VHH binders against Glutaminase (glsA). Designs and how they scored, part 4

Target 1, 327 residues: Glutaminase (glsA), of Synechocystis sp. (p73903)
Amino acid sequence: MGIGVNSDPKVVHHQSIPKPNAMAIANYRAITTKQWQTWVEAARLQALNGKLPQYIPQLSLVDPGNFALDIGDQNGIIYEAGDTDLTFSLMSVVKPFLWLYILHHRGWQWAEQKVGDRPSHLPFNSVEQLEQDGGYPRNTMVNSGAICLAGHIPGATIEQRCENFLTWLNHTAQCQLWLDQELLASVHSLPNPRNLAIAHLLAAKGYVEDATLALETYNQLCCLSGCLKDLFKLGLMLQCPQPPLQPDTTARVKATMAKAGLYEMSEAFFRRTGFICKSGVSGLILACLPAPSPTIFACYSPPLNEEGNPVAPLALLEFLAEFTSRN

## First folded at step 11 (VHH; from q5 with E104T)

Design s3
Fold by OpenDDE, look of step 13:
Structure s3 (fold): chain B 327 residues (1-327), chain A 119 residues (1-119)
Amino acid sequence: as target 1 above (327 residues)
Amino acid sequence: EVQLVESGGGLVQPGGSLRLSCAASGFTFSSYGMSWYRQAPGKGRELVAQIYSGGSTSYADSVKGRFTISRDNAKNTLYLQMNSLRPEDTAVYYCATSTRTGSTWTQYWGQGTLVTVSS
């Protein structure tokens, strides 16, 4: 009778960011405009086979041909393409920054009591995994982790909690994000029984005080919206943190992104390409190259693959990785 | 072998109409989205219209309301209906796609068809 060592789900293993296979430093500034254009075309052609999400009505109505791309570093933009004035919601791309907010304000010792840092092998919205883990979320990039953390944003009301987070994020990243009320209404228009179950389980297990407050706060955070420049600045904040934000805090966030930012494909993708990523169902990928160049990749393209990741941005990152491997 | 062959280009007066066709072969046409691009003299190639595998369409702002992308899967043919043509629409028009084999994507382009809008 092999005593299955029930690994205590509360053990947070701070795993170091795995070393990418591709350690070559590529000079992206040496890439010709023609080459960039070729990659963008190729990526967008692949995206023709992607699909818009259907479970949020407003996201199903966007132009699938929307496209915006910024690649740059602390010195500025290296390459830009598409319509950078397009607006979009962050959706799950907000999760790294929620994690950052909690780490910055509460510290990792506090946070580890509420959420783990282990990869998930089940979908990001799995209730079953949370149940198996006794209500302790695996990581901050799955819905259970994000909902849990959202429940701990200070404020008397849901709106105030969102505002507190938004104000902090805008100030820290120098962004102009805003809450899209229409999108929020769209999110509310269809029930999400899985997130509801997650929130209730979290509350029942004592990880959040109020399930409704936690979930609704999370919903609002997901509906924070901006443009490509905002997304880029968010990436810049992760790559080049400024006081009072500590580099170890952003490093932790990036480590989590490497493990879980693209859901099940995250670790493999990071090893192959060197990019740490966070994707969102709205068609966003924010990617960072950890070292040696603080490269930021911000891309908006709504069509998603079967895994739920934006097709065109992923393709572009693959092209960049290939370029790096050859140069 | 994947082949894309454009046709239907020609000389047309401003305000006129043309219908371009792209005959596709060498792949399961119905399974893949398609795009129209154009390249004007001295300018870079630009996206004109897209039809996704699911049937949704997208257009460049410059052609919205004037151009319509469509497809006939039974004929393995992509179309671009161009109405209210303008001199600035003068370009070589290309159809394009990307097909997947295993984990590898390959893009394909036609040779193009010339559209000249002139009085």
Scores: ipSAE 0.910, ipTM 0.970, lowest interface PAE 0.4, mean pLDDT 94
Fold by ESMFold2, look of step 13:
Structure s3 (fold): chain B 327 residues (1-327), chain A 119 residues (1-119)
Amino acid sequence: as target 1 above (327 residues)
Amino acid sequence: EVQLVESGGGLVQPGGSLRLSCAASGFTFSSYGMSWYRQAPGKGRELVAQIYSGGSTSYADSVKGRFTISRDNAKNTLYLQMNSLRPEDTAVYYCATSTRTGSTWTQYWGQGTLVTVSS
């Protein structure tokens, strides 16, 4: 039925995976152990000039030399380094999975009325960008979008909302995340006036019903914690979704990550490499790498660059991108 | 031209102490963090200790409480104080850094200095 495939006017805003300029496909299993070791050394030397975030006290006190790396696919681990039993909070890495949750349970047509799918012109925490857009968040990888979506998780209390999300995510990804209460207390100990202003603007413009509820739910989601195995399984869920999770839903999440998952560098990095990434200020990068077997990169290294991306994980991705362009 | 030159290695008995030095030149030493790595015979190179550009330190579990990394920015010198030495600390020790020109990072390694812990 040729003409009827796209006649619904509600379908006019479809988010697809962006295409990179020249996408190289590689066999990551061909990388030698010595090459991996050399790359890890180089990445960790670069990280010596990174900085821990100062605005969340508990994060500023972690051992800056913590490091864990897994790269693999559905057939197993390709390379592993560091201490994979270290635990960490997801922070912003939770945002793709909040988007996934909302898309899965509410559907795209409902969700697009609450958040956009466009890159932001201003920083991820900008109140000004939200003001310019009349309270409609640019995308779900910036704070305004994530706070908005957190305000729409069902539940009678903040704690029940967080538990509903956490239980669903652990079951769906087969991981063992938990809410880190000490980290949450640390988050509460320093005000975040930008996030507070965002939450109030969202409520004033009708995008959330309750600013306090939305913000506190968001804060709890950012304090969900796990280890590298959990992060890898989250990536596997995005790359290899299983029923009832639909492939179209994970494709939409990955498309948003490609546009906005690494702050300001997101689109340029994706166009150059084909890597679909999300970073978090605890020192995480989760990435979906194109390959004959869909590949997951999960890395933890606390020191951040000036843009807020972890230095060593990003350096490793740059080395992998160079490898794929040659091979 | 960036150069890193380790010194201070030698033969010591178990339980002894040794202080390694790494003389640095050709870059703004105080602007960059430094690391010590080591490589035992027949083994891969492993991280021992780090000092970040802001002064924070980090250590491998195997050396915590026994080794201390430090630096003297006036002398452009990195140090590793090694106490309570064990035979498994026997290795060639390397200092290393990565420096930036524009957006490009370059890694530099010293020649290495041999530490032998044996009766």
Scores: ipSAE 0.799, ipTM 0.937, lowest interface PAE 0.9, mean pLDDT 90

## First folded at step 12 (VHH; from s5 with Q107Y)

Design t2
Fold by OpenDDE, look of step 13:
Structure t2 (fold): chain B 327 residues (1-327), chain A 119 residues (1-119)
Amino acid sequence: as target 1 above (327 residues)
Amino acid sequence: EVQLVESGGGLVQPGGSLRLSCAASGFTFSSYGMSWYRQAPGKGRELVAQIYSGGSTSYADSVKGRFTISRDNAKNTLYLQMNSLRPEDTAVYYCATSTRTGSEWKYYWGQGTLVTVSS
């Protein structure tokens, strides 16, 4: 009697972070300034081949030459480059922290009733996958998962829900994030029929109470904005959680990131490079190395590749991975 | 019931110093992080300083080097030592925390204390 792999889409398997192929602990502090500069230059050159997103007007208008990078750990910054005063929106980079918020406040037992933890085989904004799964979001890094979770942030109004999340996140990560109202207006200026369909399906299936509240809350969360310092601190929060945030909570988030943070490329990238990543359409990649190194990689570069990931940050991570493999 | 009560606000001249206190009750003070926020007239609320339950601290760039957040767990009191005060520091200052009861987290704010920096 073949143990039928119960393909029940509602089964949440909390998987540990897979082991990377590269076991070498990189000493990033040993890297020369000249080497860093060489990598940054090369990465930025690669970014010339990238494109800005067109479906959010404000994001299409940023300077594609914008660049900011921080690499560091709990002891401080190892290397910094670019303009660290630049501001940007988190967009999808907010999803790990939304997941963290839900896990912290409600716990994984509650959360598993609302969202899964399986890789997606379809794009992050797929309605079809959600339909196939009976309205149960595949994971927290796809839009359906994020919209679902956003619908469960407490507050009487959408603004209050966003504020509750923002206040918590800023308090916990020691960030100075803010809601970019202009960006939000830009997001509202173009319809997103896929997200609308996702939200309505979630509501119809009972995963959220109100489709509009869920989706709009999610939109606001995506429009949370900050600077490189904030992004780095968000990474620190994941790598070095402080009480009352529990290490097992951040570990779960990082595990999800390893599976889905770069969309379909996530698992392969993690195995190859050792980096746990989350990308956003604004040109962000937040990356972490798993233990023993609490390294945080925070990078802003708007040009995206065909998959929707920032070109320059990915290149830099590849350079670092190569360096680690050789040393 | 969780209560946060700020005190120590007042009028001070530029370059002066002030020490704010926040008396906390209704929860295990030592187990939770605490924050100071401020809201200037016509502006949004902004984070000023944070202190974790373990004692780690963080500051907004605007106050770094001038303000010091500290806590006395025995007295259930949070402090904000403000030195070298500037007119732009004028705001209502709020103490804040989040606590967990069972599986639920809640956020709490004090009523605030007004700090006015003026010549």
Scores: ipSAE 0.000, ipTM 0.237, lowest interface PAE 13.6, mean pLDDT 91
Fold by ESMFold2, look of step 13:
Order: structure tokens, then sequence, then C-alpha cells
Structure t2 (fold): chain B 327 residues (1-327), chain A 119 residues (1-119)
């Protein structure tokens, strides 16, 4: 711990949302239906050049033309497109809600001993970043942080841990998520040596007690599934927390998303737009958009770009960012 | 410059078939996915069929099993085979694509070709 240069990766983070370099507050209700339709057409044309993830077989089998979009706030939906009954897994979109769960039940002072709140210098699945930091994960949006926190969900078995989290999340957000057993089987069918190495390093350094338990709990959480209405309600929970959730707790989750929710794009995108996002490889982006009435963007479109972000949802957010810049 | 030119529209009786073509130029055709959209009089434009750059396809529920999208990269041509046509398929049909230069995307639509299904 006396090496110098960031030798103690634990840092105290303020809970406020970082200010973007430039942001225009806009009334998203002023966007006409025709403008939304034009943007959806354009976004879906971009997506024709995206690809489905091949490394999770069940995800490679979906119809690439699947599409669902809700944008709205606590007063209701502003715009809706596509088939909102389509189902999908959350994959890494679950990570903000795992962070929320841990912060809610354990508090920040406990949580910061296990995971940091800083961006990573290296990719989201990097074993090297975790090694450089002595086993202390950079943040909860990368695999090391999520695996670490999964290892601290209470429960007698892996399945009970997942059920405890799932039951809490469904009740708190008023949604109807479930564990997708076919997807879980697909996840089990392929090795993930980087996540295995991460789990063992966390255990070796004392950040989790049981590497296998942490990793398998994380795998099950990533296979929690729902439809677009569930994703929208998860966003509503972040934007409009109700007791017993504290506003400071959701604010901290959103601050982490702003720093790390879109892989390498995260900080630059947030600084330019003010949009607080989390993407998932099933084709999801969940975003919190600033407005007089805080707004939720929930979108599903399976084709991904080379960085692993869904093409059409990201294109729609870029169109919205251009709108807010002009208005 | 990018150009998309549809052809093959016409008057067809219910139950008939028609094949639309979209001649493409001004971009590397094989590198980009293509879509067919349609717009009936007084209605909004709707997606009909897609072919992705990797070759996979997707269809609107209303046309599944009756329409087939395909492409010939050697001829820079997109096709829509329409079988078992219904009066509800009456619309102007457009092909569309987007292309990328650096980080900028541009969107292109053809002029449309009219398909009328009636007796």
Amino acid sequence: as target 1 above (327 residues)
Amino acid sequence: EVQLVESGGGLVQPGGSLRLSCAASGFTFSSYGMSWYRQAPGKGRELVAQIYSGGSTSYADSVKGRFTISRDNAKNTLYLQMNSLRPEDTAVYYCATSTRTGSEWKYYWGQGTLVTVSS
C-alpha cells in the first residue's frame, strides 16, 4: 500500500452527477411524431450494418430487425415505437441495479471498501486493470466490479442470491423480470476465461470470499430478462426513487453510469450530451435524459457496433443530442 | 453521389405476384444493408423488409411468408419478390440505405415505384 501512484485504489466519491461540458435542457414532448418516425427510420437504416453477438449463441438467433422504443417520464410515455412485447435479457444493463441493490442494503461506506467509482484505463473485462489495482475493481460497470458485488448478495445458494436480488428488483421497480434458463445454459456452454480469472483474483485479494459463487451469481444476474416496459420501469426507479430508496443512492448509481455506462464512449458522450446511459449486448440502451421532468429512454435493437453498443439506440440518442444542442 | 432507382411496380390482381428492383450506385453496395419500405396513400411509411450487410433478413409481420428480399452484389441490385398480393399491399415502395464516411452517416431513399393491387 506504500508504493505511491494510485497504490490505494479506494477513493471517496461525491454523489452528485458530474456536470457536462455542454448541455441544453429540452422539452422532449415538443418533438413531433413525424420527427420521431424520421429518426427511427434513420436509426434502423444505420443498424443494417450492425452485427449480432456470436459469442452467446442464444443472442445470435434473435431477429436482427427486432425493435422497441419507449421514451417518457413519471407522467407517461411521450413516444413509443416497435413491438414493446418483445423480450430480451438485461445482460450488462443489470449492473447499475446490482450497484443500487448493494448501496441500498449495505450503504456507501461498506461498498467503497469493495469497489471503486472511477473509470477504467483498460477494457471492461480486463484482468490486467484489476491486477494493477491490487484486486480493487475500478467501478461497478466493469466486470470485475459487478462480479465482486454479486459475490456479496446475501443468500444460502447461488439460486437464492439471484432470487433475493430479482424479488427485490421486481418489487421495487414494479416490473416482472425472470431468469432466462435457456440463455443461462448458453452462457454456461461457452468458457469465459477472463471472467474466471477476474473472479479468482478478487478472491485471492480478499474482495470476495468465494470465486465460484461470485462468478455464477453474476452469470445468473446477467440472464435476468423482461420486456421494454420492465426496462422503462427500471429507468423510472432511478429517476423517481420512492421510499425506501433514497435519492442520494440513485444519484450515485447515475454518477457511475455517466462515467462508465457506455464502455469507452462513456465520459465523452456524457460531457457532450448530459445523457446518462447503460448499454447491454442483447441490444439495449437505458438512458436518463435531463429535462424539467426527468426523462427515461429505453430502447431495444439487437445489432451492435464494433465497440459492442447497439447501433439504433445509440443513433437515436445522437439525434436527441443534436436536438437538445439546437433547442 | 448515391442513387437508388426502384422499378417493377404496376397493376396486379389480388393473388398475383410482382418483383421489384432497386438499382444502386455511388457506394460500395456489398458493404451496406438495404431496406424496403412502403407508403399507402394517406398513411405513414412502414418498414417491409430488411437485408443486413452480413446477409441476414427480417420482415414485417404483415408480409412474412409472402415477400422475399434478396440482393445481387454483382449487379448492385436489391429485389423484393412479392407473392400472394392483397389489396392492402397497395403502396409506393421505396428502397433505402445508409452509408458511412468516417463517423458521419447519410441516408438515401429511392423515388419509389407504385404497386396497385386491385381488380
Scores: ipSAE 0.815, ipTM 0.944, lowest interface PAE 0.7, mean pLDDT 89

## First folded at step 15 (VHH; from q3 with D61K)

Design y5
Fold by OpenDDE, look of step 16:
Order: C-alpha cells, then structure tokens, then sequence
Structure y5 (fold): chain B 327 residues (1-327), chain A 119 residues (1-119)
C-alpha cells in the first residue's frame, strides 16, 4: 500500500538550476559569419512550415517572414541578423519578468503562497490542472501563475498596475517597452474563455482579489511591445543583474524558465541544449546559457510549430547546442 | 532523392520581366514551404521571397511590389515572377526548402539560374 506522498502543492522546492553538465563553454565569438548565415538560412527554411497564431487577430496579420536575431553577452553583440527595427509584443515572454518583479518587490516567501514552482504536464492554459491543484498555480510560466501574479501588481487601476510594472521593467532593464493599444484591442476582440476561467478560479480560491483586474492586467502585460534590442536587454538583465536586483532573484527566474519556459518541452530542451528559454506566441524566444556563460539569445520569428514555439529560433538554438557539443 | 531545378534565367533589360521556375521532386511538395534566394557576384546570398506551407508569402524589402512568389502544387513547381527588373537584381537565383524526416530537418538547394539585368 504505497503511501502516495501527497506532495503538498504549496511546497516550492527551490530547485537550483541543474548544473548543466560540464558543457564546454562554447566560444560563440569564434563562429564565422558564414556559419551564422548558414544556420539562419536553415532555421528560416524550417520556419516556412510554421504557422501564425489565429486566436489573436493582430498576431495573425504580421509578416511571417519577419526575422530578427541577436546573440551576445555582457560585452556586447556577437552576431546580429535580420531586421532589428522590427517591433513585437512580448506576450508570454513577459512572464519571467513578472516573476522577477514579484520576487524583487515581495520576496519568495510571499510568492510561494500564491504560486508554485513545479513543471506542468498540461498545456500552459490548462484550467484542469489548476482545478486539480486546488487553485494553486503550478508555476509562474503558465497562464494561471502569470494571471495570479498580475493580480498582485500594485496600482489603483489596471492601467496604473501595468504602468507600474512597465516603468520598473524599463528602468531596471534599460528598455523602451510600451503598451501596444492596438494589440490590446485585438486581444479584447476575442475573449479567452480559458483565461477567464483561470482568473475566476483564482479569485474563488482566494489567490487573487479580483479576477477581472488580474486577467486584464495580465493581458496588458502581454501586450507590452518593443524591439530586438529591448529583448536582448531583458536577457542581459537576467544574466547580469545589477543592483538593486539580486542575483538570487534572477537565478530563481531562470530556474523557473528551465522548467517551464517552453511549455512541456522545457526541461528536455534544457537538458539537451543547455539553454533556458522563454517563448511567446508572437514569435519570440529569449534564451540564456546558465553560468559561467552569460550568453543571451534573442530572436523574433513569428512562425510557430505545433507546440506553439517559434520554429526558427528553436532551430538556431539547436544548432548552437550542436556547435557547443563539438567544440 | 530531393531535387530542385531552377530555370527561366537569362538576360533581360532594365524594366523587363522574367519568370523563374523551380521544379521540385523527391518529396511531398505541397507539404513544405519554399523560398527563393539570390547571390550577386561578390556578394552574399540573400533571401528574396518565401511561400509558407500555409500559402502566405513574404518578400525582401528590395523586391517587394516587384516580385511575386507562387506555386503550383499539381506541377510540383515554384515560381518567381520578377517585374520591373533592375541591374541590382542581377544574381544567381536559387530555390530552397527544408524537409523533415522524423525529427530531422534537411535543407535542399537548387543549382541556381542566372538572371542578368543589363542594358
């Protein structure tokens, strides 16, 4: 009669980022321009088989051929390709930074009462998982976690809450993000019944005070927009935190990304490639190598695979991982 | 074996038009997106146009409004209609794709067809 240790869903196991095996610190600066170009071509050719999301009208209308790539470190950009002036929304890529915001302002002790840090085996928008967990979000990278945390951003209004977050993020990361009102309108044009259900369940269980405020705040955060430079800086903030941001805070965020940043594929991808990632439906992947490498990978390519991840960025990360394994 | 064979290149005057074809074989053509690339003498290869598996298209800024990528799945043929050609369009044009077998992707390129735009 195996006593199924009902692991209390509220136990936040501070799992340290698994030390990537002694992955040889790949010197990405040694990669030739020709090699980079070859990888970009290959990745983009794969992306020809991807699809744009249809559930947000504005995202369905973007040029699928949009492409921007920055790879770099604390010393600067190693390689750049595509149109770096392109603008995009963060969408789910905002989640790590929401998590960072909450950790920075409230601390992990407070946060663990509201959201867990366990991987999800169900889709990021699963209501069922949340129900099974008694309304306690599995982690901060799924919608339930993000909506929950969004509900706790200070501010009298939804707009003020978003502004508070945005101001902090822009200042901390030295970004120039902005709220895309057109995109927000597009998000509003097609209500998301799953997110609505998630928000209501969170409220019913006492994890948020107001379901509508939580969800709408989250929606606005998702619609924060910028360019590749902003995305890179966000990565730089995670990899090279500056005071008053504490390294342990960014480490926690990165650990969560390793577990849940690419949905169900996150852990396997991390183990295989060494990259911790966060993807978004707008076609973004922000990826980092854990210490000692401060590498930041920022890529925008809208076409998504069946799992909802950007095709070209994933391919590029695979190429980099292969390169690292051989060198 | 996957094969891509470009044709239709040639000499054309500025302002002229040309239609390139890429005959594809060895894979389910209709299931994969295709692209045109070009390489001018002494320059790197650059993307020209894309047609996605879903049918959407994308163009490099330099050719947008002048070039049209299309496909005939029944003929397993990719096309590039080039209008209002300019001397700077002079290049070898390549069709390309990437096919998936299991978890592995393989990219394929044609041998190219030369387009020369000159007075």
Amino acid sequence: as target 1 above (327 residues)
Amino acid sequence: EVQLVESGGGLVQPGGSLRLSCAASGFTFSSYGMAWYRQAPGKGRELVAEIYSGGSTSYAKSVKGRFTISRDNAKNTLYLQMNSLRPEDTAVYYCATSTRTGSEWTQYWGQGTLVTVSS
Scores: ipSAE 0.929, ipTM 0.981, lowest interface PAE 0.4, mean pLDDT 94
Fold by ESMFold2, look of step 15:
Structure y5 (fold): chain B 327 residues (1-327), chain A 119 residues (1-119)
Amino acid sequence: as target 1 above (327 residues)
Amino acid sequence: EVQLVESGGGLVQPGGSLRLSCAASGFTFSSYGMAWYRQAPGKGRELVAEIYSGGSTSYAKSVKGRFTISRDNAKNTLYLQMNSLRPEDTAVYYCATSTRTGSEWTQYWGQGTLVTVSS
């Protein structure tokens, strides 16, 4: 069972995940500017009770009121709000694109030997989940899967591996992402014993050759940064893939996001709404929304809920889900 | 019943100062972040300043460095100190919050207080 939108002719329908219902596909262009403004106000008021991630100093110092929103499709932007020139690190939002890179270059048969495509039942950084599974990571949306796959990016040095991935992603999605060297230096100065333990377990079980190489490449990928326009273009690439990307490759990435892209709430949220999401602890949600014209939601708002998902972007998606259930 | 009541508005000359207050009741004030919004005649409502439940603050670009949001949890009161006022700051100012019961969020708005900055 795969995922895809019914209106995209590149999606192989026999592998698609069933839609929640016919009313989950809606015309987002029918939403008035006043309605958007009301929803943004409501979402930002909810975010007043969110928290910045305290264990990541650079993220704890950002302006919690930063906000940027784009919703659109291949024909352009439907609605835009906030300061779209703000920059941010991708953090975990990079993980779907690492999965896409590996599937595109190595194929599914190779990739499934290294990483699964099942949801995780323990936290995204859990050493315990990896131990219970014998060193085989549940999926690429959790740290163990992403660290494993980062260890398989080609290159003679960690920097060359990150550059190879970054150059490919920028070319393929027409983005202007960049490696934030200052953020990377800060990441290097901080211990991350859970990720270190994950990397060593992967190496001990033969899933990566070099624990340090895998972990340090992963650290660089998480420090890739851009603005809202870049995030929107990443979503457009997933929703409207162009050659040489095969549609079934992006469909598989979206299937994993539906299972695991919002931490513990992923499957339930997808079943209820049909929205395919990936969140990041810098305050990002990137979502693929079902519609007659496949729609991208890209939103930045730093305050997080207890599960680590951004409060305002998630509230906006809830408002959109209610709209689609009625309209 | 949640109530938010703004006060402290009035007429001031450009360059002057005002201090707005928002008296809050009907919820656990210290548990929730608060915001100030404003609406000028013929314009949409816009964010001015935010104070998060953890104490962090954020400001709109147009007021940063001139306005200061603060709160006194013992008095259940939110404040906005407005300095170096400009004619463009003329608006009705509203305090706002969103509170949660179970999984449901409810937003609350005060009735507003008028600030007029004019020579």
Scores: ipSAE 0.843, ipTM 0.951, lowest interface PAE 0.6, mean pLDDT 89

